# VH-VL binders against ATP synthase epsilon chain (atpC): the designs that were tried, part 22

Target 1, 149 residues: ATP synthase epsilon chain (atpC), of Salinibacter ruber (q2rzv2)
Amino acid sequence: MADELTVDIVTPDERSFQGPANGVRAPGIEGSFEVREDHAPMIAAFGIGPLIVKTQAAHEYADMHNDRIIFATSGGFLEVIDNKVTVLAETVEPASEIDVERAESAEERAKRRLEEGVQEEERETHEAARDRARNRLRVAMGKVGTRQS
Below, E stands for the ipSAE of ESMFold2; O stands for the ipSAE of OpenDDE; V2 stands for 0.75 times the mean of E and O plus 0.25 times the DockQ between their complexes.

## First folded at step 13 (VH-VL; framework fv_vorsetuzumab)

Design x01 (from w05 with heavy chain R98K, light chain K54W; at its last look DockQ between E and O 0.73; V2 from the best seeds 0.69)
Fold by OpenDDE, look of step 13:
Structure x01 (fold): chain C 149 residues (1-149), chain A 123 residues (1-123), chain B 111 residues (1-111)
Amino acid sequence: as target 1 above (149 residues)
Amino acid sequence: QVQLVQSGAEVKKPGASVKVSCKASGYTFTRYGMNWVRQAPGQGLKWMGWINTYTGNPWYADAFQGRVTMTRDTSISTAYMELSRLRSDDTAVYYCAKGTPLFKGFWSAFDYWGQGTTVTVSS
Amino acid sequence: DIVMTQSPDSLAVSLGERATINCRASQSVDYTGKSYMHWYQQKPGQPPKLLIYWASRLESGVPDRFSGSGSGTDFTLTISSLQAEDVAVYYCQQYRDTPFTFGQGTKVEIK
């Protein structure tokens, strides 16, 4: 199937992806959701998880898995208007650029903090840190969830 | 210090259009959405829509779809709300309100508001 | 649309006494353990002011006599000891889903 979407994935620091795509899957609030051709206009927040771009141009990228490019993201907003998908994310990391050791360390650190007990106000911070680390590890290992909303 | 400064009061006739401006300062304008909320005299708050200040993409409440236009000028950190085909029931105070962090994965409360712009529609 | 319903519409409370405002959402506004609900205070002639966000978090600069509680569909704003400056209309709002919707407001007055 031809790439009919125009996708733009940006962070405050850089553009992580720009080009045609067949679909975009994001880790939505109520589960992962996928945008394809002629998707109704949509705005959606997404959280920590894999951001997947299905594109025939995937071979142009080092992080190609089949016809997909997989990123680890910490969250952001996705807009769909007239087959233009704009992803604004705080962080976007292709699988190949993920520092596995760093992520492992981060996960363990967060887990330790949570196990030691934290104030309620800090719990979310450590949970988020844990989840980000886990997501990076999963993405790096090519393990992406199949949950879809 | 975050500030939202809106344009002055407007008096319009039915059928006319009004364009309200909201100049933001004290934060990175393109990192947060801008909401518009109106309040008719003695009534509650009605969310009109918001604009992604980074992309320029607006999202309107259905009640205003086709009649409202939200835009922004990033060079001067200013958001605009234009309401056309004005009716008497459009008489209200219109507020801009700082909204969602555009690069973060959650919706947010409106933590800063403009002072409001009174729009009066009368024949 | 998520409909927000406040109760009561108006409340008269003596100075120093507790004021309680309820807000009910037509559907849950929770996600990942958080409630996408916040409260505003609006004094006459002023724009709304954020008081509580995430159902229970106090906005910076807001007196600690204000508190929020609840989850799912039922939420409460409490003023532990009503002060003269607390005379205002209070609004709940959900920001779980667009369109963002407000309660109809609760007018708090001094008895």
Scores: ipSAE 0.712, ipTM 0.889, lowest interface PAE 0.8, mean pLDDT 92
Fold by ESMFold2, look of step 13:
Structure x01 (fold): chain C 149 residues (1-149), chain A 123 residues (1-123), chain B 111 residues (1-111)
Amino acid sequence: as target 1 above (149 residues)
Amino acid sequence: QVQLVQSGAEVKKPGASVKVSCKASGYTFTRYGMNWVRQAPGQGLKWMGWINTYTGNPWYADAFQGRVTMTRDTSISTAYMELSRLRSDDTAVYYCAKGTPLFKGFWSAFDYWGQGTTVTVSS
Amino acid sequence: DIVMTQSPDSLAVSLGERATINCRASQSVDYTGKSYMHWYQQKPGQPPKLLIYWASRLESGVPDRFSGSGSGTDFTLTISSLQAEDVAVYYCQQYRDTPFTFGQGTKVEIK
């Protein structure tokens, strides 16, 4: 398939995913957006949330419906040009690899720090940590996205 | 110790091209975008575009589309800006500037700048 | 393009006195609770140097006599007690939308 969309997901620690897709949904700062085949050139920031690769290709990370791969991400940049999507993010975890106990602990720690009344300068950091942990739990538990009707 | 070192001054004739280099050190080159900004004599700063140093894909300001080419060589941590079909009003100091952290998901200010490269275009 | 307009074009201030520079954007540079407004200092013969990001946050290593304020379209850079080394041209810049435009600059001199 010469014109198929391809996705390359990269972190600084060389963790990556590469494969074909018919769509990539990312948690843009204005809300979720999707890139499909023949999308105009674009680069966009995205935040904490689920990154969804829609694909019919068999993969160990595929969800229970075997038609998409769902990642928890910390935020990053998505770049698309010539049907190549490159996602750059600090952390990208496929749903099957999320350590639920660790994510639960991370949420509890962040919630406790916020309850303690952190300095205003640090509040944003602790809120981000809480939000990342909540997103990891949601992704691990399969609570992301309404499937297309 | 972040440092951006640019190539030396250039004198060019109208119609020629110039390629300015910007060698980065003190940080991981492919984790931050590289911007190019110019400053004509007696004038302010004008953004020309940037390159995603990880992918190598450039993103140009509309005013420079068609005349500018931005590239990089990750093996020597160096970004390049080439401006073609030079005109006398391209006479300026050209700066590279370290920009957005590519893996963090927000646009950022230009925290480190090169020393500037003077390009003079005259007959 | 978002046009950035600084005032005044030049400013002479006595050593130890307050200097105030204004920057107005042609449209809001606020986005998701942040003001995408940055301030740079350019001393003679040098490249610009980042002073303040997101309107009010001081870059590391910048003296605390510098401060920024404002939101939306109206922003201010203040030097609370001008020092000799503060003689420079100061630029505001929006980073919300491409092209990432700069103000025309404000030259600060010792009176």
Scores: ipSAE 0.646, ipTM 0.840, lowest interface PAE 1.3, mean pLDDT 88
ESMFold2 (binder alone), look of step 13: mean pLDDT 91; pTM 0.932

Design x02 (from w05 with light chain K54Y; at its last look DockQ between E and O 0.65; V2 from the best seeds 0.00; counts 0 for: loop humanness VL .300 < .304)
Fold by ESMFold2, look of step 13:
Structure x02 (fold): chain C 149 residues (1-149), chain A 123 residues (1-123), chain B 111 residues (1-111)
Amino acid sequence: as target 1 above (149 residues)
Amino acid sequence: QVQLVQSGAEVKKPGASVKVSCKASGYTFTRYGMNWVRQAPGQGLKWMGWINTYTGNPWYADAFQGRVTMTRDTSISTAYMELSRLRSDDTAVYYCARGTPLFKGFWSAFDYWGQGTTVTVSS
Amino acid sequence: DIVMTQSPDSLAVSLGERATINCRASQSVDYTGKSYMHWYQQKPGQPPKLLIYYASRLESGVPDRFSGSGSGTDFTLTISSLQAEDVAVYYCQQYRDTPFTFGQGTKVEIK
C-alpha cells in the first residue's frame, strides 16, 4: 500500500515528462544524488548532467535495458514532497531526441569562443554552453548508436 | 520594469491573523521564487521563508514553522504570507522579495523587493 | 543556522572618505569556487536594495565606488569615496544554506 513515486519534468517551453518511477537520479551541485519512495521533503539545485528516471515500465525513451530513461539537462531544481518529484530546468532532452549534429556544432562554437579569449563577463556563459553540449553528446551516446530523430 | 506591490498597512490585536499580498509584474511570476522577510522597528532583516511559485510549495524558516502560511495565485501573479496567532513582537515591516530563478539550478540574491507592509500588533 | 556578524554596528565617515564594513560568517559560505553571500543597502524609509552578489559582483545600476571582496568566512564592503546619498544601513546576507541569514546591519552616517 506504499504510494508510488511520480516524476514531473518541466521546462519553460513546456516540454515535459510525467510518469511513475522507482527512483530519480540527478547531478546535484554537491554530487550525484537519488530520490526514492518516501524521501523526506527536499529541494535541491542540480547542475548540467544526466537526469535518470528509473522505471520498470517499457517506454520509447527507455535505454537498451528498459529500466531507465536518461535525460540531458541544463541544470535546475528538483523538489520532492509526498512522493512527487518536480524537476524544473531550462532544457530537458531524452537521449533518443538529442540532435547530435546540433550538439556537436554548439560545442565547437563554444570552444572557438573560449579559445579566442572571450571577455571575463562572457566566459561563464561560453563554458556553460560547452558543458551543456558535451553533456548532450554523452547522454546521446549512452543510448548506444542512437541518433537524434 | 519588475515591480512587487504589497497590500496596505494592517493593525491587529494579539491572537489575530494577518495576510499580506505581493503582486508581481514585469516578469514571468512562476519562473522565480518569492521570499518573505520581516524587519521589526529599529531592527535588522529576518528571513521567514519562500515559496516555489511554480509548484506552490512553501519552505519555511524554522523560527516561523507552525505560524506562517505562504501561498500564491498564479492567475494574478500574486504571492501571500499569512501569520497567525499574532503577538506584539510580530510588529514589523514585512517585505516580499524576488529570489531564485527556479529553472536555472542556483540560489540567487533577492534582486527586487516590495515596498513593505507595516503590521502593527497592539492590545 | 549560519550566523552573520557585521562590524562595526555604526560608522561615521566624512564626505569623500573611504568606508569599510566587515562581515563574518560562522562557517564558510563558499561552494564550487563562489562565495554565496551578498550585500544590501537600505536607505531611510525604503526597502533594501541589492548592491553586491557572489561577494564581489556589482548589481546593475550600482555605482563603481562600491566594491566587495572576501571569501570563506570573511567579507568586506568598501565605499571608496562616501557620498551623501550613501547614508544607509548596510546588510550582508549568506545564501549558501537556508535559513538565508542576514548580518545585524551597519549604519553609515556622514561625520
Scores: ipSAE 0.730, ipTM 0.861, lowest interface PAE 0.8, mean pLDDT 88
Fold by OpenDDE, look of step 13:
Structure x02 (fold): chain C 149 residues (1-149), chain A 123 residues (1-123), chain B 111 residues (1-111)
Amino acid sequence: as target 1 above (149 residues)
Amino acid sequence: QVQLVQSGAEVKKPGASVKVSCKASGYTFTRYGMNWVRQAPGQGLKWMGWINTYTGNPWYADAFQGRVTMTRDTSISTAYMELSRLRSDDTAVYYCARGTPLFKGFWSAFDYWGQGTTVTVSS
Amino acid sequence: DIVMTQSPDSLAVSLGERATINCRASQSVDYTGKSYMHWYQQKPGQPPKLLIYYASRLESGVPDRFSGSGSGTDFTLTISSLQAEDVAVYYCQQYRDTPFTFGQGTKVEIK
């Protein structure tokens, strides 16, 4: 199937992806959602999880897997208008660029903090840190969930 | 210090258009969405829509769809709301309000507001 | 659309006494353990001011006599000890889904 979407994935610091795509899957708040051709206009927030771009141009990327480019994201905002998908994310990391050791360390650190007990106000911060680390590890290892909303 | 400064009061006739400006300062303009909310005299707050200041893409409430246009000029950190085909019931104070952090991944409360722009529609 | 309904429409409370405002959403505004609901204060001639976000988090600079509670569909704003400067209209708002919607407002006055 031809790439009919135009996708732009950006962070405050850089553009992580720009080009045609067949689909975009993002980790929505209520589960992952997928945007394909002629998707209705949509705005949505997404959280920590894998951001997947299905594109014929995937071969141009080192992180290609079955015509898919998989990124780890910490969350952001997605817009779909007239087959243009714009992803604004705080962080976007392709699988190949993920520091596994760093992520492992981060996960353990967060887990330890949570196990030690934290104030309610800090719990969310550590949980998010844990989840970000886990997501990086999953993405790096090619273990992408199939949860869909 | 975050500030939103709106344009001055407007008096319009029915059928006319009004364009209100909202100049932002004290933060990166394109990292937060801008909302528009109006309040008729003695009434509550009505969300009109918002604009993604980064992309320029607006999203309008159904009640205003086809009659409102939200734009932005990033070079001067200014958002605009234009309401056309004005009616008497469009008489209200119109507010811009900073909203969603566009890169954070969650909807957000309106933490900063403009001072409001009074628009009076009368024959 | 999510409809927000406040109660009461108006409230007169003596200085130093507790003021309680309720807000009910037509559907749950919770997501991932958070309630996407917040409270605003609007004084005469001024724009609304954010008081509480995520149902219970106090906005910076807001006195701690203000508090929010609730989840799902039912929320409460409480002023533990009403002060003269607290005379205003208070609004709840959901930002779980577009269109973002406000309650009709509750006018708080001094008895």
Scores: ipSAE 0.735, ipTM 0.892, lowest interface PAE 0.7, mean pLDDT 92
ESMFold2 (binder alone), look of step 13: mean pLDDT 92; pTM 0.939

Design x03 (from w05 with light chain T32Y; at its last look DockQ between E and O 0.72; V2 from the best seeds 0.68)
Fold by ESMFold2, look of step 13:
Structure x03 (fold): chain C 149 residues (1-149), chain A 123 residues (1-123), chain B 111 residues (1-111)
Amino acid sequence: as target 1 above (149 residues)
Amino acid sequence: QVQLVQSGAEVKKPGASVKVSCKASGYTFTRYGMNWVRQAPGQGLKWMGWINTYTGNPWYADAFQGRVTMTRDTSISTAYMELSRLRSDDTAVYYCARGTPLFKGFWSAFDYWGQGTTVTVSS
Amino acid sequence: DIVMTQSPDSLAVSLGERATINCRASQSVDYYGKSYMHWYQQKPGQPPKLLIYKASRLESGVPDRFSGSGSGTDFTLTISSLQAEDVAVYYCQQYRDTPFTFGQGTKVEIK
């Protein structure tokens, strides 16, 4: 079963994507990493960032170059065994489905809450919301690979 | 409430195999990994590995590679650990323990444990 | 593998007095500012029970006489006023990296 890499991206209640790939890049907690064909077995955590499926197969979610599918994710686990990559993610959104105005509004709301001087306990929640919104904007606008702050 | 119920005690001879079950209830079984830990008489805890209950893929501790098989049946929310080619130093209590939430992106404590299954290996 | 070493192996403490258990990891168990280390309590004939997670956070239903502290490689479990029901073996565990290793245990007894 050492053949083409396949990827299956799942959120808690549903599958978000399944198909062939020649690479999957995930936003690891300490930096982006990529799995390709014949990768050793691995399971790894990832956080907020772009999740990228590199594929030559046509797909409605493909980016402008038609060679990859780019998702915004809020974190999860990536498992690879026998050329099967399974991504279990809290959320995923393909770039083409991201509502830019809504993401801009979400970032602005989070920034305003942080400027108002929220309690320490609430601060991490609003920072995560801001970071998710920034990532969604970056993904939607094609700034993939730009390190988020 | 979350509960893990294991199968009953086993007495085995050297060279045999044992399969311990762990039935989960009170939560979505495929949302959390399942760990197996053993404790020899009068000794500490030793992690044996875990199974990704969503994918069914196990991740074994090196010490148990080649002799342990971890599986699950999602239709009855049950995890299994099978240890083959038993020897006397496999005599221990075997625990299942709920672990990492699989969709959250962080490792987690073993927050719920089964009652333990005593396996005795004697000639 | 990350080796977890507890001290002492056994501890006898008078009722109402403070009990202190140390746990040292062979390498840091911190990851992005959080300590991936737990404490478990195990009474005879029972499975372990999660007591403290992420070094310092009390699990639900754990009395506040228990506290955890430390980061990196050095961690401490404290029982501020030992009670008879606290007689048990206590284990630290790292979960920063597989294998998820446990300390050898510290038996706490009433003096």
Scores: ipSAE 0.584, ipTM 0.821, lowest interface PAE 1.5, mean pLDDT 88
Fold by OpenDDE, look of step 13:
Structure x03 (fold): chain C 149 residues (1-149), chain A 123 residues (1-123), chain B 111 residues (1-111)
Amino acid sequence: as target 1 above (149 residues)
Amino acid sequence: QVQLVQSGAEVKKPGASVKVSCKASGYTFTRYGMNWVRQAPGQGLKWMGWINTYTGNPWYADAFQGRVTMTRDTSISTAYMELSRLRSDDTAVYYCARGTPLFKGFWSAFDYWGQGTTVTVSS
Amino acid sequence: DIVMTQSPDSLAVSLGERATINCRASQSVDYYGKSYMHWYQQKPGQPPKLLIYKASRLESGVPDRFSGSGSGTDFTLTISSLQAEDVAVYYCQQYRDTPFTFGQGTKVEIK
């Protein structure tokens, strides 16, 4: 399948990806969703999880697998209009750039905090931290599954 | 301090168009979506649509599709709402309201509102 | 569209007494354990003001006599002790799905 989508993935700090693609998979709030050619106009929020770009085009990232670029994202907003997919994410990290040791440490720290007991208002923060760390580890290891964000 | 300042009151005839402006300050304009909500006299609130201030892509409620145009000028942190083919029932106060953090993974409440712009449509 | 229905349409409460407003959504506004519902206060001649977001979280600067509860389709705004400055119209709103929709409003007055 030809790359018929134009994909733009940006964070507040940088552009993480720009180019043609034939699909984008994002971790939606109710589960992963995929955008392909001629997808109906859509806006959606997405959460913590793998962001996957399927593209036949050469990319600067070395960790392409089966014409897929996998990013770890902490969440953001996705727009689809006229085969243009715009991803506005808080963070985007390609698998190859993920610091595994840092992620492991972060996960353990978050788990410990949750186990120690936290106020209800803080629980979400620590859970999010845990999930971000886990996601980074999963993405880094190439273990991308369907997860509800 | 976050502020949304809207343009002044408008009086229009049926069939005309009106364009309301909303100037934002106190925050990064392109990091939050801008919503438009109107309120007819003595009535409730009606969401008209919103614009992604970063991309410029608008999303309209079906009730206003084809008649409303939302735009933004990032250079002056200003959002615009234009309503065409005005009818008497378009008489209302129109509000801009800051909404979704565009780089966050959730929808958001409207935490800041403009002061409102009264649009009167009468023959 | 998700239809939001408030009850009652109007409420008269004595000063210092509890005011309770209900909001029902035509379908669940929950996402993975979070309720995408919030409450606004609107006083005459003013724009709406955010009071409660995500069903139960108090917006900064809002008095703690205001509280929100509920999940799924049923939500409640409570004013524990009504003050004179609380006279207003209150609106619930869902932001789970577009179009974002408001309740019809509840007018709170002093008895």
Scores: ipSAE 0.753, ipTM 0.896, lowest interface PAE 0.6, mean pLDDT 92
ESMFold2 (binder alone), look of step 13: mean pLDDT 92; pTM 0.937

Design x04 (from w05 with heavy chain R98K, light chain Y31W; at its last look DockQ between E and O 0.08; V2 from the best seeds 0.00; counts 0 for: placed apart)
Fold by OpenDDE, look of step 13:
Order: sequence, then structure tokens, then C-alpha cells
Structure x04 (fold): chain C 149 residues (1-149), chain A 123 residues (1-123), chain B 111 residues (1-111)
Amino acid sequence: as target 1 above (149 residues)
Amino acid sequence: QVQLVQSGAEVKKPGASVKVSCKASGYTFTRYGMNWVRQAPGQGLKWMGWINTYTGNPWYADAFQGRVTMTRDTSISTAYMELSRLRSDDTAVYYCAKGTPLFKGFWSAFDYWGQGTTVTVSS
Amino acid sequence: DIVMTQSPDSLAVSLGERATINCRASQSVDWTGKSYMHWYQQKPGQPPKLLIYKASRLESGVPDRFSGSGSGTDFTLTISSLQAEDVAVYYCQQYRDTPFTFGQGTKVEIK
């Protein structure tokens, strides 16, 4: 399958990816959605989860598999215009660069806080922290879910 | 230290093809992209394209699409640029230039360059 | 394509004096608060050499008399005190979008 999309993935701090791709999968609010060639123009938000770039021109990652580059993201926006996909994310981490120990610690901290009981106003914050940590671990281990649309 | 050593000067007739080589050393060849840039006599610089040295997948500038082929041999850390259907205005010095790490979405910082290969196209 | 235009085309400066080269892009080369611009130096018979990356960062080994500034569409390379070895052609380059494009070059000479 030819790479017909041009994809840019950026955070406020750096450019995480640029290049050709045949698909981009993002963790949308209603489930994972995928952009392929000639996708209609759109702007969509995405949350915590795996961000997957399918490309023949994949960057070199230790976890490269099936022409996919998998990133852990904490959320952002994805724009599609004329086979150009622009991803603006708060955080993007390739699987191979995820600090597993740090993620494990983060998950445990969040879980403890939730178990100890938190104010309702803080619950979402700790849940998000837990989910981010879990996502990093899952991505690092190559355990990404199937497409849910 | 990082070195890029290119093949020698070429003289070609219009309509012919030329293939320039670029041997890399001093770093892991497949971890960095390779760019090609040419410079006509007394003129500026023109980016031709980029190749993913790991996958071998190239990305060409539109101006050269259909005439340029970028390849690599990882066993000898060498990149190749072939330009076909040569014209007089293809006369230029051709450079290979090392890109940024492939695991980053940044591949256009040309921090190391080959010495250049002069290609002359004349009848 | 993003067109890069340098000014002036040629510049003669006395030794020890400041040299200033401008580069203008046909459209903004900024993205998420960063400027996607590089500066190169090319001496006769040599390949270009990276001087400044990301608009203002000094490449390793480059003297600190070189500096880059600017954002959006307007950028500047400054040599605070011109030295004899600085005689060369200087190029700006954008990497915001493909194809990556260079300015036409500015020749810096000693007055």
C-alpha cells in the first residue's frame, strides 16, 4: 500500500514525526479513528491513547512492527486537509523512548491517591494521570488495542 | 568522526543517466536520513530529496519526481542518487548531506556534507 | 513552495565590523512557537557548513561571533566582528515545508 498522506506530528516542544504515511490512527473521544487517503477534511480532538502512523517510510524504532510507528499521546487535535494530516499533541512519546519505570511509578501513585479517596474535584485529574501512565506502559510493551469505531 | 565521501566527477551526454554514490562513516548509517542537494555553477542550493536509510523509502522534490532515484546499500553504508534523462541544466555539483535521527520527525538539518560530485552535461 | 529571499546579495564589511544578512520567507516558517530555519556558510570549492539551526541555535564548533535571530517571515544572521575567514556565501534555509528551500545566498567580502 502506497503512502499517500503527508503527516506532521508536533508538540509545543518538538516535531515528533514528519513524512509519508498510508494511515494515521488516533484515540478519539468515541473510540479510535483512522485517517487514510482522500479522507474528508476534518478537525478532531483525541485523548489519551496510542497514536499510530502507518508508513513505508517509518522512522527507525526498536519497536517497529508491521510498518507502524506507535506513539503514546496524552491528547490533542488532528487536522486533515488534502491528504495532509497535522497532529498537534500535548505530548507524544515513541514506544522505544518511554521510561517504563517512571510510568509504573506514576500509575501506582495515581492508583494510591484514588484508593485513599480524593475530592470529587480532583478525581478526574488522578484518573487522567493513571490513564496516561497505563497508556505509556501499554504502548511501550506493544500492547495497543484494535481499532474501535 | 562523521565523513561522507562521494564518487568522482562525471561527464555525460544529454539524455544519459548519472549515478552518484555517497559513502558514510563515523556514525550508524541506518539511524540518520540522507539528503541530496545540488548547486548549479554560480547558483544557489536546491534540495532534491531525502531517503530513509533504514527502510530505503525516498521522498523526492516535485521538480525531480520521475527522473531521480535514491537508493542505499546498508551493507556498505552507501547512499546513491541516480538522475536520468539528463539535460544541460542538470550540470551542477551534487551533494549528499546527513539528516537528523530517523526516530525524530526532523530530517532536514544538514549537519554533515559530502565533498560534492561535479556532473557536467554537454553535447 | 516557500520562497526564501536574502538581502543584500553582496556585502562588503571591514574587518572587525558587524555584518548583517537578512532572510525573508514568502510565508511564515513558524510552527508551535518555533522557527524552522537554518543558516549555512559556504566557502569556495567547499560544501555548505551549518552555522545556525532552528533560527538561533549555534552549531557546535561555530564561533560565537555568529548569531541568528528572527521569527515568522523575517530572519537575520549577524557576524558581530567580521574575520578574514568569514569571507563566504551565506544561505538561509527553511524546513517548515517540503520542498526545503534555500535563499539565493549573500556574498560577504572584506571591505
Scores: ipSAE 0.329, ipTM 0.802, lowest interface PAE 1.5, mean pLDDT 91
Fold by ESMFold2, look of step 13:
Structure x04 (fold): chain C 149 residues (1-149), chain A 123 residues (1-123), chain B 111 residues (1-111)
Amino acid sequence: as target 1 above (149 residues)
Amino acid sequence: QVQLVQSGAEVKKPGASVKVSCKASGYTFTRYGMNWVRQAPGQGLKWMGWINTYTGNPWYADAFQGRVTMTRDTSISTAYMELSRLRSDDTAVYYCAKGTPLFKGFWSAFDYWGQGTTVTVSS
Amino acid sequence: DIVMTQSPDSLAVSLGERATINCRASQSVDWTGKSYMHWYQQKPGQPPKLLIYKASRLESGVPDRFSGSGSGTDFTLTISSLQAEDVAVYYCQQYRDTPFTFGQGTKVEIK
């Protein structure tokens, strides 16, 4: 089956992915959702979580099954029109490039700050940092989505 | 130093079209959506839609679908709103407003507004 | 569409006295523990200006006599000591879902 979607993933720092796909799954705030061929026009917010590009094309970022590329994302917007999927996100990091030790340190720092007690606005910042680090660890260690052998 | 500067007042006859411009400065234009809001004389604010300034794709309020066209030119950091088949009840002040950070994953307040463009539709 | 209803439509308050404006949403505007609603101030002859975001957070440069509170469907804007410069129409707006909708406005005047 052919990859009929065109995917363009863009960050403010110009880091991007461009390529064909047959599906894009994003971590919507009301639950994970997936865009496939001939999806109605849509723009949707998504949060911290795995962003998955399902593709038949060979790629250096492909997972162990060589049929998907898994990114850790901090959240963003997904826009689909005429089989073009544009993902705008602050950070997008392929699983193979995640620095596990840095993510573990980031989670520990955030947990410590939250245990010490902080003001409400400051608390949201540390909770987001913790959640981003947890997501990066899950993505790096292959604990993403349901895939049954 | 964020600033949105809109084009000048327009007087139109029923059936005509009007195109309002909104030039942005003091921030990265393609990082934030641009909204359009109108206010009829003595009335409240009504959202018309917004444009994703990065992709150029507009998203319209249902009431304006089919009559409004929103575009942008990233080389001059300018958004445009065109309203067609004008009628007298389109007489209003039209505002552009800086909105949603496109790369952050949440909808956001309209933190900066243009000065407004008065459009008068009279026979 | 989420309908935003303000009360009162008009409010006359003596200088230095407290002004209170209510806003009710037809559906909850909360998401992930945060309220997605804003307050705008529109002075005569001027565009609207963001006053309070996320229900309770003051925008930069807004005097601390302004405060916002509430969650879910019920929200309040308070001016603790009205000043002459506060004569304006105040609008609430939800930004939880498109279409983004405004309340009808509350006109605040000096009594």
Scores: ipSAE 0.623, ipTM 0.837, lowest interface PAE 1.5, mean pLDDT 89
ESMFold2 (binder alone), look of step 13: mean pLDDT 91; pTM 0.935

